# Miniprotein binders against q6w4x9r395to579: the designs that were tried, part 138

Target 1, 185 residues: q6w4x9r395to579
Amino acid sequence: GHCSLEGGSFVTTFDARPYRFHGTCTYILLQSPQLPEDGALMAVYDKSGVSHSETSLVAVVYLSRQDKIVISQDEVVTNNGEAKWLPYKTRNITVFRQTSTHLQMATSFGLELVVQLRPIFQAYVTVGPQFRGQTRGLCGNFNGDTTDDFTTSMGIAEGTASLFVDSWRAGNCPAALERETDPCS

## First folded at step 11 (miniprotein)

Design qt70
Fold by ESMFold2-Fast, scan of step 11:
Structure qt70 (fold): chain B 185 residues (1-185), chain A 91 residues (1-91)
Amino acid sequence: as target 1 above (185 residues)
Amino acid sequence: SVLEEIAKTILEAVKDLVEAVKENDEEAILEAIERLFEAAIEAYEAGFYEVARAVTEVIRAVYRNGDTEKIKEAVKELVEVMREAMRRALE
């Protein structure tokens, strides 16, 4: 299955549902029991430099009990806070430059991430068939049914992208938060 | 109809995208793609799932490959999907 984060603020789920959101935090993109060592893929959004987007993707994070791999729009790759030269290899993960504008993270467990660096930072997630019906997060539940693609972190199907996305916040926000409910700004 | 308005938006955005690709105008490409994303979301929310899918495939062809032949194939598929959706809407 394929999930994409494109155009700064657009997401297409594993079940091919497109949506847009505006956010400035870290969000859980993919959780699954198929990921080893409590692994999760996360997406970091911040205020956008792209003309038509309020916010945009600025980094992708793969987090497990062993690794915290961060791939940033500034072309820096770190693991557990230490900068790495490419190609970078661990036991089950390899990060390398696929083209002058693309980085790839290949894994032994059925997850592949391709990051476009220019002209706009974007991410493409591919998962093997073993992930079908076993995913959670912004990329949806990969069950072939799009009516429940907006399943929140509490397990409830929501009608709007905003409520869905907010439920998957990981709490690590790179930008200052604005007041959300002030009626007189 | 809702589908006619969505189709008009998609066709105008595709026309602008093709022209921007020919001119190698990156800013115009990004503007056209944003309009296509919004149209895909609108199509999906209106229940035209195959139209939304075909639009996202055009976007993917531009971003992932940049190959004119791949873009042409995706646009041709989008036009066929929209024709079929319009035909079904008249039933």
Scores: ipSAE 0.343, ipTM 0.711, lowest interface PAE 2.9, mean pLDDT 77

Design qt71
Fold by ESMFold2-Fast, scan of step 11:
Structure qt71 (fold): chain B 185 residues (1-185), chain A 92 residues (1-92)
Amino acid sequence: as target 1 above (185 residues)
Amino acid sequence: SVLEEIAKTILEAVKDLVEAVKENDEEAIEEAIERLFEAAIEAYEAGFYEVARAVTEVIKAVYELGWDEEKIKEAVKELVEVMREAMRRALE
């Protein structure tokens, strides 16, 4: 399955549902029992310097009981607060420069992350088939049914992106804003 | 129809995108992608899921591993085919 965070504020879920949100928080991107040691992938959004978005992705975080790997748009990679030179390798995770503009985090447990640094900071998440129907977060539930891709942290399927996104906030920060659409606009 | 309006928007944005990529015009690329992603959301909300997917594959091809003209052309070819199939079904 493939999930993408593109163009500052756009997300495409594992079941290929596209949506947009405008938020300035850390959000749970992916949680799954398939991730070791209570692992989770998170996305950090802040006010945008990108011309076509109010907010943009500024960092991706992989957090588990052993590791807190942060990859930021400034090309700084840290683990547990300490800066690391690339390639950086642990028992199950390797972070390396794939191209002059892309970093990759490869894992032994079926998760792969590619981060584009330029011209805008973007993330691409790939998960193996063992994750099917076992994911939760902004990337959706990966069950092949797009009608429930907006399943909140409380297990409720919502019809709007804003309620879905707000349920996946990983901190005390403002609620995400949804663009206004009415019959006259 | 809704599909006809979405298709027109997609085809215009794709034409602009291909030209912008050939000219390495970063601002024009971002403008075209903005229009494509909004069209993908509209297509999904209208129930045209395969169209939405094909549009997001074009966006991915532009960004993933840089601006690769050959990959973009391949994704555009698939998008055009998906649009043709959706239009054909709409006429049934």
Scores: ipSAE 0.182, ipTM 0.593, lowest interface PAE 4.9, mean pLDDT 76

Design qt72
Fold by ESMFold2-Fast, scan of step 11:
Structure qt72 (fold): chain B 185 residues (1-185), chain A 90 residues (1-90)
Amino acid sequence: as target 1 above (185 residues)
Amino acid sequence: SVLEEIAKTILEAVKDLVEAVKENDYEAILEAIERLFEAAIEAYEAGFYEVARAVTEVIKAIWEGDEEKIKEAVKELVEVMREAMRRALE
């Protein structure tokens, strides 16, 4: 399944539902029991300099019990607060420069993340078939049913993107979370 | 009809995108992509799920910059739109 965060404020879910939102906090992008060690993928949004978007993606975070990997629009990769040279490898995760404008995070557990650095910071999430019906967050529930694509963190299907997105906030604001706060919900 | 309006918006945005790419006008490229994405949202909300998917695949191919993938995605979009229009007229 594929999920994308594009153009600063646009999301296409695993079930191919496109939507737009305005947000300046950290959001849960993907949670699943298929992710090892309570893993979750998160997206950090802040005020944008892009012409037609108030807010834009500024970082993607993979958080588990062992790792807090942050990939930022400034091409800095950190794990547990320490800057890393690429390629960077853990037991199950490799972060490397795929092209001059793209970084990739490859995993052994069926999750792949590609971030476009230039001309605009964007993220592409790919998950294997074992994730079908087993995901929650901004990327949707990956169940093939379009009627519940906006399922909130409380398990309620909403008719609007704004209520859906607000339910997946993982922290107060990007500036506070980046400097002081664990982005865990 | 809603579908005819969506189709017109998509065609105009694609034409603007092609011109922006030829002129290497970054701001115009982003503006055209935004209009395409808004059309995909409108298509989805109107119940034309395959049209919305096909538009988002075109946008993804544009960002990848692969000429072959862009041509394939545009061909798929045209076919999906024709099928949606055919079904709407049944």
Scores: ipSAE 0.438, ipTM 0.761, lowest interface PAE 2.4, mean pLDDT 79
Fold by OpenDDE base, second read of step 12:
Structure qt72 (fold): chain B 185 residues (1-185), chain A 90 residues (1-90)
Amino acid sequence: as target 1 above (185 residues)
Amino acid sequence: SVLEEIAKTILEAVKDLVEAVKENDYEAILEAIERLFEAAIEAYEAGFYEVARAVTEVIKAIWEGDEEKIKEAVKELVEVMREAMRRALE
C-alpha cells in the first residue's frame, strides 16, 4: 500500500482515494497492530502563508514506546529530541539520505517512509501486504475499498474530508478546512 | 458530459505540467499539480475511481523526476480515461 502527502495539502490514501485539507495540527497518518511498540506515523502541518488555505506539511513523526523520530522540513532528524547524524540506526529503524533531495526511513517491520525535502516538503508511506485491512488514520484502512477510507478514529464513516481529518488530530488544534479559499490570497 | 469535462481538464493540466517541468518552473509545476489533484478529486466524486488513481500516479512520477515513470504513468492515465469513456457510452 502506498499513501502520499503532496503539494502541501493533498493526500492519497492506501486505497488511492485523493482528498485535500487545510489544517495546522499533528495528525495520525498510520496506526496498526503491525507496528511494534505501539508505533504510529504522524504528520505535522503548519501555516505556510497568511491565508487559512495556505498550509503545508512541515514534519513527519514516527512515535513508539521507544522512539520519537522526527524528520523536519529543515532536514533535521531527531530521536527523542536529540539531533541525529545520518545514517541513523536504532533497533529496527534506519534513517538515511536516499538522494540529495530525499530522506528515507526504512524498517524491519514492513513500513517505509520517503520524505522529499525540496522543492516541496512531501512524504510517501509504503506498507507491506501484512498491513492490509489493519491500518487506520489519514492514510485509510488499506482494505481495497476506496469508499470507506473516511472512517474516523471512532469508527464512523464520514462524508467530508474535514470531519475525517479532524478525528485524527493528535492534539487540540483548530478545525481543518477542506475547500475553503481566502479571496485575498 | 461530466467525464468529458474532467478529461479535458486533466489533459490540459498534464500538458501544462510537462511544459513546466521542461522549463524548471516550479511555481507552474505546483499550479498544474494542484489542478490535477482537484481534477482527481472531481473524478473520484463522480465515481471514476480509476481515473483518479491514474492521475495521482502521474503526479507522483513528476515529483520523482523519472522520465520513464512519467511516460508510463501518462500512458496508463490515457488508457484508463479511454476505458472510462468507452464504458460511459455503453
Scores: ipSAE 0.780, ipTM 0.895, lowest interface PAE 0.5, mean pLDDT 94

Design qt8
Fold by ESMFold2-Fast, scan of step 11:
Structure qt8 (fold): chain B 185 residues (1-185), chain A 90 residues (1-90)
Amino acid sequence: as target 1 above (185 residues)
Amino acid sequence: SVLEEIAKTILEAVKDLVEAVKENDEEAIEEAIQRLFEAAIEAYEAGFYEVARAVTEVIRAVYEGDEEKIKEAVKELVEVMREAMRRALE
């Protein structure tokens, strides 16, 4: 299954639903029992440098009990706060430069992430068939069912992207709290 | 109709996109992609799920930068739109 974060503020879920949101927080992109060590992918959004978009992706985070890998738009890769030279390899994860403008995070557990650095920072998430029906977050639930397109963190199907996205905020977001703004007004 | 307006927007944006890709005009490519994303969302909200999917696949192919994949995705989009229009007329 494929999920994409493109064009600054657009998301296409594993079930191929496109939507847009405007937010300046960290959001849970993908949670699944298929990810080892309580792993999760997160997406960080901030004010945009992208044409025709108010907010844009600025970093992608893979967080588990062992690792906090951050890939940012300034082309810095860190793990647990320490900058890493590429290629960077752990037991189950390798981060490397695929092209002059693309980084890839390959894993042994059926998750692949490709990040475009230039001209626009954006991300592509690929998961194997074992993830089908077992995903939660901005990328959707990967169940092929159109009746629950926006399932929130509380398990409720919503009709709007705004309520769906807000439910996937990764904790308290100072930037969002300082400027109480409805991203889908 | 809603479908006819969406199809017109898609056709114009794809034409602009193909020209921009040919010229390697990154600003024009992004402008056309933004129009296609909005059209895909409108198509999905209107119940034209296959049209929305085909549009997002064109966008994905452009960002991948594979000329053959772009050509294949555009061809698929045209076929999907033709079928959606035929279905709407029945």
Scores: ipSAE 0.436, ipTM 0.760, lowest interface PAE 2.1, mean pLDDT 81
Fold by OpenDDE base, second read of step 12:
Structure qt8 (fold): chain B 185 residues (1-185), chain A 90 residues (1-90)
Amino acid sequence: as target 1 above (185 residues)
Amino acid sequence: SVLEEIAKTILEAVKDLVEAVKENDEEAIEEAIQRLFEAAIEAYEAGFYEVARAVTEVIRAVYEGDEEKIKEAVKELVEVMREAMRRALE
């Protein structure tokens, strides 16, 4: 399964459902029992301009009981708050420079992350077949059905991206917007 | 029809995207990608899931900077769109 965070505010789920949102929070991208040590992949979004519709991905975070690996748009990689030089390896995770513009996080448990640094900070998530039907978060449920990807953290199907995305917030943040809004409204 | 309108939008955006890539015009690339993403969402909302998928594959290929992959993705998109059009006429 392949999930993409592109163009600053667009997401393509594992089941190939495209959607857009504008939010400035940390969101759960991928949670699964297949991730060891209660692992989860998260995305950090922030304002990229003056408008509420100008938001972009600024960091990707892998969080487990043992690690908090952060890959930020400034190419800084940290684990548990400490800056790490690349290539960096810990247990079953390796972070290294793939190309001049790409970083990669490789794992031994079927999760791969590629982060594009330029011209836009973007992320590409790949999971193995063992994850099929066992994922949750912004990347969807990887069950081959695109129509049920907007399942909230509470297991409720939503019709809009904003409500779906909001359910996967990692903290108390403003509500996400699905489309550009009039600043006068 | 809805599909015809979406198809037109996609094809125009793809054309602009390909040209922008050839010219290495990053601003034009991003503009075209924006249009393609919107079209993909519209295609999905209209029930043309495979069209939406194929569009996102084109976008991915562009960001990866693989010319051959772009070519293949565009080819697939065209085929998927043709098939969708065929089915819509049945």
Scores: ipSAE 0.785, ipTM 0.903, lowest interface PAE 0.5, mean pLDDT 94

Design qt9
Fold by ESMFold2-Fast, scan of step 11:
Structure qt9 (fold): chain B 185 residues (1-185), chain A 90 residues (1-90)
Amino acid sequence: as target 1 above (185 residues)
Amino acid sequence: SVLEEIAKTILEAVKDLVEAVKENDEEAIEEAIRRLFEAAIEAYEAGFYEVARAVTEVIRAVYEGDEEKIKEAVKELVEVMREAMRRALE
């Protein structure tokens, strides 16, 4: 199944439901028991410089008990806070430059991520058939029924994107002008 | 009807998109895509799920930059919209 984060703030779920949201936080994009070591894909959104609070994708994160791989719009790839040269390979994950404008994260567990760096930062998530009905997060539940794709972290099917998105916040969001590596600035 | 309004918006946005792609006008492409995405959301909320899906497939094909996929996605969108309108008359 395919899930896409496109045009700065648009999402199409694994069951092909399109929606848009406004948010300036890290959100859980995909969680599944099929991901090893409590793995999760997350999407980081920030303000896109417009006065009406429009937001855009600025980074994608793969987090597990072993790894915190961050791919950001400035073309920096880090793992556990350290910048990595491409191709970067771990036991089960390889991050490499697919084209001059695209990076790919390939895994051994049925998850693939392709990130477009230019002209606009966006991401494409592909999961194998073993993930069917086994996903949760912004990409939906992958059960072949689009009417329940807005299932919140509490297991409730919502009619609006805003309630759905807010339920998938991944925790603390850095405030404007605060650094992640310097919270006492 | 709601469907006629959505279809008009989609057709105008597709026309603008095709023109922008031919001119390689990145700003015009992004504006047309934004309008298409809003129309896809409206189609979905109105219960026209296949129309919404066909619109998002056009957007995906444009971002992949594959001319053949764009042509096929646009053709599929036109067929899906024709069927939705035909069904509405029954």
Scores: ipSAE 0.146, ipTM 0.575, lowest interface PAE 4.9, mean pLDDT 75

Design qu1
Fold by ESMFold2-Fast, scan of step 11:
Structure qu1 (fold): chain B 185 residues (1-185), chain A 89 residues (1-89)
Amino acid sequence: as target 1 above (185 residues)
Amino acid sequence: DTLREEAERLYEEAKKLMEEAIRAFEAGNFEEAFEEAEEAAERLFEAAIEAYEAIEEGDTDPETYEELRKVTELIAKVYEFIAKVAEEL
């Protein structure tokens, strides 16, 4: 299955249900018991400098008990807060430059992430068949049925994207006063 | 017109704008190429919004999903072109 974050603010789930993103926070993109060490993939959205979208993807984060790998639109890759030169390899994860404009995070556990750095930051998530029906988050539940792709963090199927998206916020989306101290910024 | 028909119309407008942008770029008119490509992006975002709205309203027609795929794919190509034009400015 394939999930994409394209055009700054558009998402297509693993079951091919498309929707638009309006949030400016960190969101859970993918959680699954198939990910090792309580792993999760997260997407960071912020206000866009692009006139065609009010919000855009600015970073993708893979978080587990062992690793916090951040790939940002500035072409900086960090793990646990330390900048890494590419190619960067851990036991189960390799991050490398696939083309002059694309980075790839390959894993041994059936997850692959490709990010387009230029001209606009975009992300593509691929998961193996073991993830079928075993995913949660913005990319949907990967069960072959689009009618329940907007299942919230509380397990409720919504008909619209807005409540679904809000339920998957990894943290609060703070007011301007708090933005300099909150990871949603 | 349906939301899908509106998305199709906006997509065709964007394609014509991109043809103009490419011709301007080939002629060395980089400012015109940039402006036409930005207009194409505006039409494509409008098309995407219309297609997403149709789907949210319960449109499960494969043609609507195919239109959205075409629109989002062209958005990516338009921004690639804009980056190339920006190198010449």
Scores: ipSAE 0.000, ipTM 0.215, lowest interface PAE 13.0, mean pLDDT 73

Design qu2
Fold by ESMFold2-Fast, scan of step 11:
Formats: C-alpha cells, sequence, structure tokens
Structure qu2 (fold): chain B 185 residues (1-185), chain A 80 residues (1-80)
C-alpha cells in the first residue's frame, strides 16, 4: 500500500482516497500493531504559502520506544535529538540519500518512507501486505474500502476530512496558529 | 442530492481551472490563489459525494482536482 503527502498539504490514503487540510500541528500518519516498539509515523505541518490559512509539511517523524528519527525540510536528520550523517543505520532502520533531491528510510518491518526535499518537501509511505487492515492515522485503514478511510482516533467514520484530521493530532499545538482569522498577514 | 452536488462541484472545478490558467499566463499570484479556493471548494463537494455514494468514478475526479491544486501551489512557490 502507498500513502502520499504532496504539494504541502495534500494526502492520498493507502486506499487511494485524496483529501487536503489546513492544520498546523503534528499528526499521526500511521499506527499499527505491525510496527515494533509501539512505533508510529508522524507528520509535522506549519504555515506556508501565500495566505495565513495555507499549511505545508515541514518534517516527518518516526517514533518508537528506541528511536525518534526526524527528517526535516532543512535536510537535517536527527535521532533522539542528535544530528546524523547519511547513510545512517540502526539494527532495523537505514536512512540514506536515494538521489540528490530524495532521502529514503528503509526498515526491516515492512515500512518504507521516501522524502522529496526539493522543489517542495513531500513524503511517500509504502507498507507491505502484512499491514492490510491493520493501520490507523491520516493514511487510512488500508482495508480496500475507501468509504471508511476517514476513521477518527475514536473509531468513528466521518464523511469529511476536517474532523478526521483533527482527531489524529499529536502533542500540544499553539492555539494562536489554529485560530488565526486574518486572511492577510 | 448526489446529482446536485456533482453539478456544483463540476462548475467550481471548471471555473477554478479557467481562473488558474488565465492567472498563470499573467503571473497573477492573487488570481492563482482565488482559483485554488474554488478548486478546494470543489474538492469538499467531491468528498461529500464520495461519502454518500462510494462510487470509484468520483475518486478519480477528486484526484484530478487535487493534482491541479498541487500544480497551482508549485507554481506559486516558483513565483517567489
Amino acid sequence: as target 1 above (185 residues)
Amino acid sequence: SVEELYEEAKRLFEEGKRLIEEAIKNNDREGIEEGIELLEEALELFEAIIAYSGDPEYYELARKVTELIREAYEFLEKLS
């Protein structure tokens, strides 16, 4: 299954459901029992573009009990707060430069992440067949049925993206960023 | 109804596309932004249609709208 985060704020789920949102927070992209050590893939969004309401992807985070790997749009890779030179290898994860504009995070547990650095920061998530029907988060449930791809963190299937996205927020987000109402900054 | 939502989404998509195409010819940042707003509105309607019908044909239309919005934002970034 493939999930993509493109054009700053566009997501296509594992079941190929496209949507867009305007949030500025860290969001859970993927949680699954198939990820070791309570692993989760997360995306960080911040304000970007020409209007105050426009948002874009600024970092991707893989978090587990052992690792906190952050890949940012500034082309910095850290693990547990320490900058790493590429290629960077742990027991189960390797981060390397695939091309001059792309980084790849390969894992031994069926998760693969490709990050485009230029011209626009974008991410592509690939999961193996063992993840089918066992994913939750912004990338959807990977069950082959698109009608329930907007299943919230509380297990409710929503018809629109906004409540779905808000349910997958992680960490504390500044209230001011979410409540800005002036269309021109 | 799904039919009414579809006709409105199609109208917004065509109008937004036209506005963006014209704005790109003139390097008109404001026009591109306005066109994106219309396309975002069309996408919300397609999301509603998908929620009610589940028909895969509407997913293809939503992808097309999403791709055009993405291309418009890429053009805005280049107009730095």
Scores: ipSAE 0.000, ipTM 0.343, lowest interface PAE 11.4, mean pLDDT 76

Design qu3
Fold by ESMFold2-Fast, scan of step 11:
Structure qu3 (fold): chain B 185 residues (1-185), chain A 97 residues (1-97)
Amino acid sequence: as target 1 above (185 residues)
Amino acid sequence: DLKKELEELFERIRKLVEEGKYEEAEELIFEAIELAYEYGDEYIVRFLTELIRAYELLKQGKTEEARKLMEELLKEAEERGDQVIAEFIRRVLERLE
């Protein structure tokens, strides 16, 4: 399954439901029992230069009990607050430059992330078949039915994107991105 | 028909660009992205995403960088035989002279 974050504030879910949103927060893109160590993929949106009412993607975060990997539009990669040289490797995750304009985060657990750095910061999420029907968040539930892709964090299927998006806010913004999540700190 | 609806949106966008109203132009580009997604046209979605970046560069006064990006988009549209997009880009490039 594929989920994309494009054009600053457009999302296409794993079941191919497109929507746009306007928000300036950290949002949960993907939670799943298939992610180890209580892992979650998150996206940070801030006010864009386009207009005061529109937002754009500024960072993607992979957070687990072991790691807080942040990939920002400024081409800085950190883990648990420390800047890392690429390629950066952990036991289960490798971050590397795929092309001059793209970074990739490859994992051993069926999740891949590609971020486009230029000309616009965008993200592409790929998950293996083991994630089918096992995902929650802005990327949808990956069950083959687009009518319930706007399932909120409380399990309610909404007809509109705004309530859906607001339900997946993480940590009351923007402070969530600044928190240290290293288990040893 | 996606091409007809896009042509109408592109004319509105071109007028806004001629008037230097880049923020309003970007709002219409987002509308065009929604339309392209509904029709499943991946190329148009990617083109419009790059067009937003070009307008962000114009708002920052980076006119030469925006021009180069649009020239690359024009080449791609011509290679694909997409006359609607190619003509739109040519008109925008004329404005940036």
Scores: ipSAE 0.000, ipTM 0.152, lowest interface PAE 16.9, mean pLDDT 72

Design qu4
Fold by ESMFold2-Fast, scan of step 11:
Structure qu4 (fold): chain B 185 residues (1-185), chain A 97 residues (1-97)
Amino acid sequence: as target 1 above (185 residues)
Amino acid sequence: DLKKELEELFERIRKLVEEGKYDEAKELIDKALELARKYGDEEIVKFLEQLRQAIELLKQGKTEEAERLMFELIEEAYERGDYVIARFITEVIRRYE
């Protein structure tokens, strides 16, 4: 299955459902029991200079118990806070320059990530068939049915992208977005 | 029936746009418009007219305006739950970039 983050603010899920959102948080793209060591793929969104987008993708993060690999739009790759020169290889992850404008993160566990650096930072996620029906996050549940692709972190299928996206926030949000004012206590 | 015929035309249109053959792509859009009008699908007619306008903008080198129009079309298709059309436009934008 393929999931893409394109044009600054567009997402196409593993089941091929497209949607758009704007946000300034870190969001969970993909969680799965198929990822080792409680692994998760995350996307960081922030204010952008991209045409037609109030906010855009600025970094992709692979986080597990052992690794925190960050690939940023400024072409910096870090692991656990340390800058790495490419190609960078760990036991089961390799990050390398695929073309002058693309970086690839290849893994031994059926996950591949390609990021386009220019002209607009974009990400393409590929997962093997073992992930079918076993994914959660902004990339959807990969069950072959687009009608439930907006399944929230609580397991509820929503009709709108906004509630779906908000349920997958992982942190790094401005205080104003996290704070909700209600006239009733 | 109509949706299947349109999907085949959309794939051909995408390939022509990818190759920079904008006039040929517009001719296929005109063919798709005739089919949509015969079936009385006004939503698809409106979509195809806007898609043709976006391709005309691409031909003129007005990339920014074309992208704006195509992003609006994706949002409208998503709101209607028409993911065949939304995916088609997304693929056009993806290959274009």
Scores: ipSAE 0.000, ipTM 0.185, lowest interface PAE 14.0, mean pLDDT 73

Design qu5
Fold by ESMFold2-Fast, scan of step 11:
Structure qu5 (fold): chain B 185 residues (1-185), chain A 91 residues (1-91)
Amino acid sequence: as target 1 above (185 residues)
Amino acid sequence: GSEELFERAKELIDRAIEAARRGDFEEAEELLDRAFELIIEAYEAGLDYELIRALTEAIRLVYEGIEAGNPELIERAKELLERVYEEVKKR
């Protein structure tokens, strides 16, 4: 399956559903029991320097019990907070420069990530057939069922991208669909 | 139907390419945003996944061409639209 984060704010899921959002948070891109050590792929969005988007992708994170690999638009790769020179290898993961403008993270467990660094930071996620029907997050559920296109973190199918995206926020940051709070005076 | 939505989206992307060639980037972006909404509607109407991906790639190429100041990417978007239109005509 293929999922893409392109043009600063565009997403195409594993089931080819297109959508767009303008959020500033870390979002869960992919969770699956097929990822070892409670692994998850995450996408960081922030205010954009890209002319056509209010916000854009600025980093991709692979997090597990063993690793926190961060690939940023500034071409810095870290694992567990320490900068790494490429090619960087662990037992199951290799990060290397594929071209002058692209980095690749290859894994032994059926996940592949390619990031374009310039002129716009963007990411491409590939998963093997073992992931079919076993994915959650912004990349969708990879089940071929269009009625489940926007399944939230609570397992609810939504008709709109905004509620879907908001449900996959990680960390303490403003929601794309902000909840109105009354002043406490 | 989904094919009518495809034709409307393709027309808006063609107009966006023309606006971008003239340096009217704000107009190009507005047309691409409208085209993208039609693509979402076409997906819900059952348009083939390869056509959806081709249309979204054309939009991405125009946005990237504007951002990079690279006319070659805008021309690649036009070539992609012509290829996709030929594909639809065969169906």
Scores: ipSAE 0.049, ipTM 0.503, lowest interface PAE 6.5, mean pLDDT 77

Design qu6
Fold by ESMFold2-Fast, scan of step 11:
Structure qu6 (fold): chain B 185 residues (1-185), chain A 90 residues (1-90)
Amino acid sequence: as target 1 above (185 residues)
Amino acid sequence: MSLEDLIKLVEEAIRKNDPEEFERVFEEAIEAYSDPYEVARIITEALRLAYELGNEEMVRRIVEIAVRYARESGNPETVELIKEILREFG
């Protein structure tokens, strides 16, 4: 399955449900028992542009009991408190420059991340079939049914993206209910 | 200017609902202190006061500034410390 974070504020889930949100926080992108050592993929969003409703991806984080890999839009890659030169290899994870504008994180456990650095910071997540029906977070539950892709951290299926997104915050950030998420439509 | 003096200026900016002044004082702090734990204390005190006052917009602004600081620092200890602070207020 494929999940994408594009254009700063657009997300497409593993079941191909697109949505847009605004918020300036760290969010759980993917949690799964298939990820070793309590692993989770996280996305950091910050305000962008001149519009108060705009938000953009600024970093992607893979966190486990063993690793804390941060890939930022500043093209810095760190793990467990240290900046790393690419290619960077661990037992189960390799981070390398795929092209002049793209970094890739390949793993032995069925997760792959491609990060576009320029011209716009974007992320693409690929998971193997073993993850089907076993994912939680902004990328959805990967069960083949888009109607429950907005399942909150409390296990409730929501009809709106804002409640879903807010439930996956890693910090305390205000809900984005009163602001326009599409100023051109 | 001491860290305590900067914290007082931060509290004053937050109490008068002036996020631009908070950002200015924060910029002064990162110029004066290279220790991420001292800068983190400023963020923690700012968030605590903003929550106490019920100012959700100020909380959002402080979180934005903290995330930007962590991102721009290139320091993994700073990134982890800021994340731990944000989790406390989640």
Scores: ipSAE 0.000, ipTM 0.052, lowest interface PAE 27.0, mean pLDDT 68

